# Miniprotein binders against a7ua95r516to809, part 7

Target 1, 294 residues: a7ua95r516to809
Amino acid sequence: ASLSLLSISDLVPDLQFIFFWMSNAIEILYFIQQKSPAYMQTIELMDDKAGSKESLLSATISANEEAMTILEEVIMYTFQQCVYYITKTLYVVLPGLLDCNPFGTEPSSEQCRRAAGVCVCAVCVMPEAVRRVVSVFQTTSDLLQQYQVHSEIQSQMFAYLFFFTNVSLFNQLIDKGPARGWFQRSRVLQIQASVKILLDWAKGAGHNHLAQKFFAKFCSTVTILASPPQQLSQMSWKALCAEHPSLKPVQLHRILTQYQLMAELGPLPIWQPSSEDEAYIYRTVDLLESFENH

## First folded at step 8 (miniprotein)

Design da1
Fold by OpenDDE base, fold request of step 9:
Structure da1 (fold): chain B 294 residues (1-294), chain A 80 residues (1-80)
Amino acid sequence: as target 1 above (294 residues)
Amino acid sequence: SMTYEVTIRTDNPEDLELIAFALRILAKAMGLRVEEVRREGDTLRVRISGTPEQVEYFREMVELWLKVQGIDARVEVREV
């Protein structure tokens, strides 16, 4: 099947299977961790009639550690599989977020229309491109809740998904943005509104801190690009670095250079990189974010 | 060390794969040797080797785990 036809709904059965095993492995691990100390104590209290008690205890400790290691491997593997499938779906839908006009009147989702007529829920009022992205996250959240996955694992999963989303959106914006007109103020404002909808969803889902942390780079980029020329032209390089610490010097320099071109601004001495950053602005290898640096 | 057969019966055969996995892991965690795992219809049979005390504790842990999971299953242990 072409990647273009892959929806999160098509992956739900596979994800359910993976989440089932992940959740159960976590529960078994937790169960062992809770019960093993008491079990070891029972062995310690056994009569040492044969001098074999110490050897039995040692062997049991080792066996217990091996069992926990197997469970950890299952958890890690299933986690990675979930992330793989979900990110594959995100990869397909995320480009639409940058092209989306959130100020347009798009029809409510088909699912809500069938149930109650005109639904005014937060999802139904979203632009289709934003809704598709949110649907991936919502489906993930629903599955995590359905299988009662431990909150820490949920947080780790969302952290990674937000990281992936930020990297994907940031890289697309930096690489393709100038050519696609995404650096135009009107387009930037559309992107900003779309991102706000996503952040509002994340806030509503209880992931506000994670979203703020992991979307910082993309949000900073959008914030700079959305800034009026009169305002941004008054901000020094140092001030921009301080206000947007998530951006590397090369990234900030690229954004400002493209902004300057788009806004037809003359040379701005105040945007000149500091002597400390001057060497770093030429590090093109650091321009795009890596998916491996998580 | 003696050999025991643990038989688990459930009305939910879909749970047997999970039960088998859990039993293997729990047995391993307790230092028991799993010799054989067989599925016979809606029944899981696990052959384990250990001391009577270990096997009794294993039975208790399995029953507790099943309860925590909300799985309605009966556990029988016999020496073989």
Scores: ipSAE 0.444, ipTM 0.833, lowest interface PAE 0.9, mean pLDDT 89
Fold by OpenDDE base, fold request of step 9:
Structure da1 (fold): chain B 294 residues (1-294), chain A 80 residues (1-80)
Amino acid sequence: as target 1 above (294 residues)
Amino acid sequence: SMTYEVTIRTDNPEDLELIAFALRILAKAMGLRVEEVRREGDTLRVRISGTPEQVEYFREMVELWLKVQGIDARVEVREV
């Protein structure tokens, strides 16, 4: 109940606090890493009175390592907290992306309505459901930029968020798709268009490679489902496996089975799994993606 | 080892929490013992123990860090 009301805007103050500490901890860590070698050298150049130099150096090295460990713990903790809050928000808004009709005229965002006139910015032309998802990513991007978070940490953040998004969308599509009509060609084309908007945003934000990598499974699923029956029925199991390597055999088999049902196709021997894959198509435990694999 | 008191004053009291954190970490990284950290209004007082050379280096590093952060703060070090 409480999660359904959670907007990314409501989390911004808490996220700002966390990003502040994350960024500063990274900067302090970098500062120590850059200065520690010179400091150790100064100790090494000190006059050795009664073997005290070696003990001081050893103690200083140990202290330095401990300090860096504390900073790493702060960075890790703050990173995890950011991911936790952002993914909660994504969890709420992601189902709307599957139900979205991107070809419909939806009213402009409330923020742009306050400006006298029709805003034609990239975000304002997006369907509301897509805009909500993009808003989470954009807010994350803006916060990362605001606090000048190191590029590697930014990449890790987006990698995880894209991973989470892919798992969430894939699992929802596989589990609920047939019942909700998301496997119908018209609905699949809507989903494909909505995902394209998200991918285009990711490209514009400089995360194209990460988006392509981490959305591969969901995109493969949507691509198969969007394929015309005449085209897909000519593709063998082996060809489909080769074209969509991100899909496990059980996943591909499920998608094809549901596609057959949706398209009212008879049995297609060409889609029969290979002898090697035959044992794996019944591994229902591998059907849905796990959130723990990242 | 001798005991020193490091006093930091800033016109931006909102920075004192970050400064306190950074000082503790920097002192630790240099093998200094932090004995006490006190906040008194716009002033942070830190008691540290170490060699004179360590404390001097610590002062320089703190001043450099503050400069890099763009924090306008005055650092004073005295033996106690």
Scores: ipSAE 0.447, ipTM 0.835, lowest interface PAE 0.9, mean pLDDT 89
Fold by OpenDDE base, fold request of step 9:
Structure da1 (fold): chain B 294 residues (1-294), chain A 80 residues (1-80)
Amino acid sequence: as target 1 above (294 residues)
Amino acid sequence: SMTYEVTIRTDNPEDLELIAFALRILAKAMGLRVEEVRREGDTLRVRISGTPEQVEYFREMVELWLKVQGIDARVEVREV
């Protein structure tokens, strides 16, 4: 109940605190890594008046390693906290993306309505459900930039968030799609349009490669489902496997089976799995994606 | 080893928590013992134990770090 009211905006103060410490810990770690070698050399060059130089050096090395370990722990902890809060907000807003009709809703961002002018930004013209998802990513991006978080950490953050988003959307589509009518062509086209908006945002934010990589399964699923029956019925199992390598055989088989039912197609021998894949199409454990495998 | 008091004064007291954290970590990384960290308004006082050479290097490192961070702070070191 309380989770449904949680917006990314409500978490901004907490996230700011976490990002502040994460960024600073990274900077301190980098600073130590850059300066420690020179410091160690200064110790090595000290006059060994009492034979204590070696012991001092060893103790300093150990202390340095311990300090770096502490910083790494802080970085890891803060990173995990960020991911936790952000994914929590994503979890709330992502289901709306599948139910969204991008063609029917007037662009009404409440946030931009409060601004004295019609905001024509790319986010404001988005359907509300898409805008909510994009807002989470945009807020994350803005915070990462605000605190000048190292680019590698930014990439890791977005990689995980895209992974999470893909897993969530894919699993929901596969599990609930038939019952929700998301496999209907009109609905699929809506989903496809919504995903395109998200991908376009990711491209504009400089995360195109990551988005393409981590959304591959969901995009492949949507692409297959959006395909006209006349086109898809001409594609063999092997061709579909080759075109959609991100899908496991069991996943592809499930998608095609549900497509066949939805489109009222008769049996299609061309979609019959290969003898090599036949054993794998029954591995229902592999049907849904796991959040733990990242 | 001798004991030193490092005093850091800043016009931005909001930075003192970060400064304290950084000082503790930097001191640790250098093999210095941090004995006490006290905040007194706009001033941070840190007691450290080490050799004169270590403490001098520590001062330089702290000043450099503050500069890199764009923090306007004054660093004073006194033997106690």
Scores: ipSAE 0.447, ipTM 0.835, lowest interface PAE 0.9, mean pLDDT 89
Fold by ESMFold2, fold request of step 9:
Structure da1 (fold): chain B 294 residues (1-294), chain A 80 residues (1-80)
Amino acid sequence: as target 1 above (294 residues)
Amino acid sequence: SMTYEVTIRTDNPEDLELIAFALRILAKAMGLRVEEVRREGDTLRVRISGTPEQVEYFREMVELWLKVQGIDARVEVREV
């Protein structure tokens, strides 16, 4: 079977069309909002010789509300279409982030000396899998700026894109991690480094607060898995919940179970769930995250 | 209750689709009925129904909107 790789560059013409109409609908909505009060005032000040002013004003208010509703629906529809196309691309490229090695080919000591007198041995490089994810975010950012989309809408779009990324990565790690060996120590450290590259991109792009908020669950998971056993084994269940409030009890329990297997640790009494949480650690319906935003 | 024809002419025909959308929404926002929108080359013709006072305000808002957007277009209104 022939596999087709979906790239963001293939979607740019469609995204340009959608962003054009979204941005213009927003600007027209703003224009109407700024001008409607004065227009309604002119109707209220009309000479009411035929006794029809009340009916005209009521009809005009209704029509004005309908026009605003049409624009709001256009904005909502175009926003959803942008998110749909962009997340379709993310869905294809995100799995590679869990399999890639950001610690790729290390320069030799001789090559480091000849590269402008600096050594960059064992440094993180941007693997192609991470580059593909960053490319989706960067292309989205460039289009939003090109079409001068209102900053609040830009923030909402990246909030959802980061939310989608977090849910996709978390669900794949939990669901496929045991079979794929993703809980192995070296693999977790590679994943942590790849996530750091994404967080650095988000910070440089002005979205640090959104990334910290919406990547919290996946970052907490990776932080726990990357912790040295000497450090993690000294943290109680309550301390872990307090340190990682984004994780549900069933999720934390599953992560600690995988950690115990990877580190060849026996059960630890300090990781026994609180009595309040003990009822929830087997709620498998809560293990994977929903793509719905609440 | 009277019918008017609004004619928009521009040297940038690529703007006409946006102008048509904006005029349709602006007219609706002001309580005018849009009867027809027709594009003929670099000319847009819009038929609207409303009072003379509504149509004059609409003309003023269209011209202001075009100026705010930086769109170079000429607006003419006639009763039909």
Scores: ipSAE 0.721, ipTM 0.934, lowest interface PAE 0.7, mean pLDDT 85
Fold by ESMFold2, fold request of step 9:
Structure da1 (fold): chain B 294 residues (1-294), chain A 80 residues (1-80)
Amino acid sequence: as target 1 above (294 residues)
Amino acid sequence: SMTYEVTIRTDNPEDLELIAFALRILAKAMGLRVEEVRREGDTLRVRISGTPEQVEYFREMVELWLKVQGIDARVEVREV
């Protein structure tokens, strides 16, 4: 596939090709696993000299393991290629979530725009930026179901896609948020509403547990930023760490600093880091998240 | 061991690429050596070496695999 393909719809033919081979490799691997024990037994029962039979069995076991390894490599490679292409499209569409206004009145499609007074479909009321992200997830889900990919592989794929989404949104918010005005309270509330739409999609698609696990850092960030000053100023550093364990000390410190600036609050004694965490709040190497899965 | 030619014929030549891949992997998984794979239109010809018993088992597994996948293809095996 070409890197010039930036929308998920343009990538569908390439993804169909990759899913086709991934699903068939999985099925052939399963077929071999089910049939190999009986085949090995037929070799053991052959009437032959003992040295010849044992060497044939050993060579066959080795060849069998090599065949299964080849299939496992094909499955891993095709999985990685799917993730690569899908995350390229996510990379393009995710920044729009931080700029969109989900409280706007304009429908996301031309058909729903023309019927604004009578439209009841949830997709039509979705902000365009959110719809683009949901479209990537939904297209991926539809392809996985079309090719009947094993449920464990489907879960692994969405786990990585949610991980990528969380890291991308968090890093952009932290890195670009001050310059883009994304820490203003009205903007934070808009971001919170947009994220809720994504989480609702994930829940409806049967991925609620994965979404809860892998969106935790970004959701914690938005929850803190959306909190009214009267509520947040009652929470100590220790309480915030306990309530938001997904946030590293440097990340929580940066989020609270941005909150103070936008709420025009001076330093708050209860937000003083613990002595243990004070050593970590300036570790800028830990501020942004890595896209790597260990 | 002896050399055999496995011939796969199908009304849907688009399946031949998947069939060729499956045959190579299944043969390898059974310790059989694939000497040659040749496509002639809607026909796939695969040359393998093994004992008559191994090749017959391979034939049976290929036919079963084709049935499980719902692939309409005819398998013939001949000693060369």
Scores: ipSAE 0.718, ipTM 0.939, lowest interface PAE 0.7, mean pLDDT 85

Design da1
Fold by ESMFold2, fold request of step 9:
Structure da1 (fold): chain B 294 residues (1-294), chain A 80 residues (1-80)
Amino acid sequence: as target 1 above (294 residues)
Amino acid sequence: SMTYEVTIRTDNPEDLELIAFALRILAKAMGLRVEEVRREGDTLRVRISGTPEQVEYFREMVELWLKVQGIDARVEVREV
């Protein structure tokens, strides 16, 4: 099947090749940056004719800058290739996170215990769909660490991956949620639990601040949908906007509309958009997020 | 401005592609012109043009870079 063609495991050899060149290009760039000042000083202290020294220094500065530009381009190209391959894998596995049930699957724990007599396996509450997403993130983290990629580049890569994850999950929930039953309260609570597993992974991996920043729209959506009707029905439109600044008016309106339908609530006056926002709740061009806006 | 041949020999020919890339970039960063890069089995031959002072500094930086990277390679420089 096509899903097996996009597995992160099948891409590891290609990713290893790309990370090898990325990490080495970064290290060579750093080496040049550390050694260039001393080299330029050597040229400046030469005893030769002023015209020859000035020409040599100017040409050397230009060549040095060109060499560093070449390395920066290699780093950018390899970064973009990694992101491309990893996000294609994520795109395939992320939708399953919206369908899975993290609360009722413990047969592997029971099978481990019964088959071995005694088993010290950790509690296996992670659904297969969540495990597949975590495996993409974990494999990426392992490769970045294996090749000792600079920490700033590692952070930029996970910022990209979390942004992509947020956009993909949000767009699919909004677009396909009504037909797939994802706005039902029991399903929303399952989705919330599954996202919590991803957030816990990000925290344990040292990326908590990136996850909080780049998952904000999807997390706000799930938080609203998971809220009890008694609590949510007492929050005004302006209070919801203030509490969830990542949501555009059209997005908040759509989320509340789906909430009303699933909770069997009629229109609530307290959820009427402010006069300032009323013109924006029908701008369907703003409903779905772009993968290119980060 | 004179022409030199830099010869790199290694027991790990898998490193030669990285070494060739690094030598081209390091030479450029020091204002040296790289005229030719050839790979012959376990040997890399690089032709560069520059002043004797530039080439001596380049040789020192290549040897330092190889040491920092932990790459086991022997560097020879000859005027041609």
Scores: ipSAE 0.720, ipTM 0.935, lowest interface PAE 0.7, mean pLDDT 85

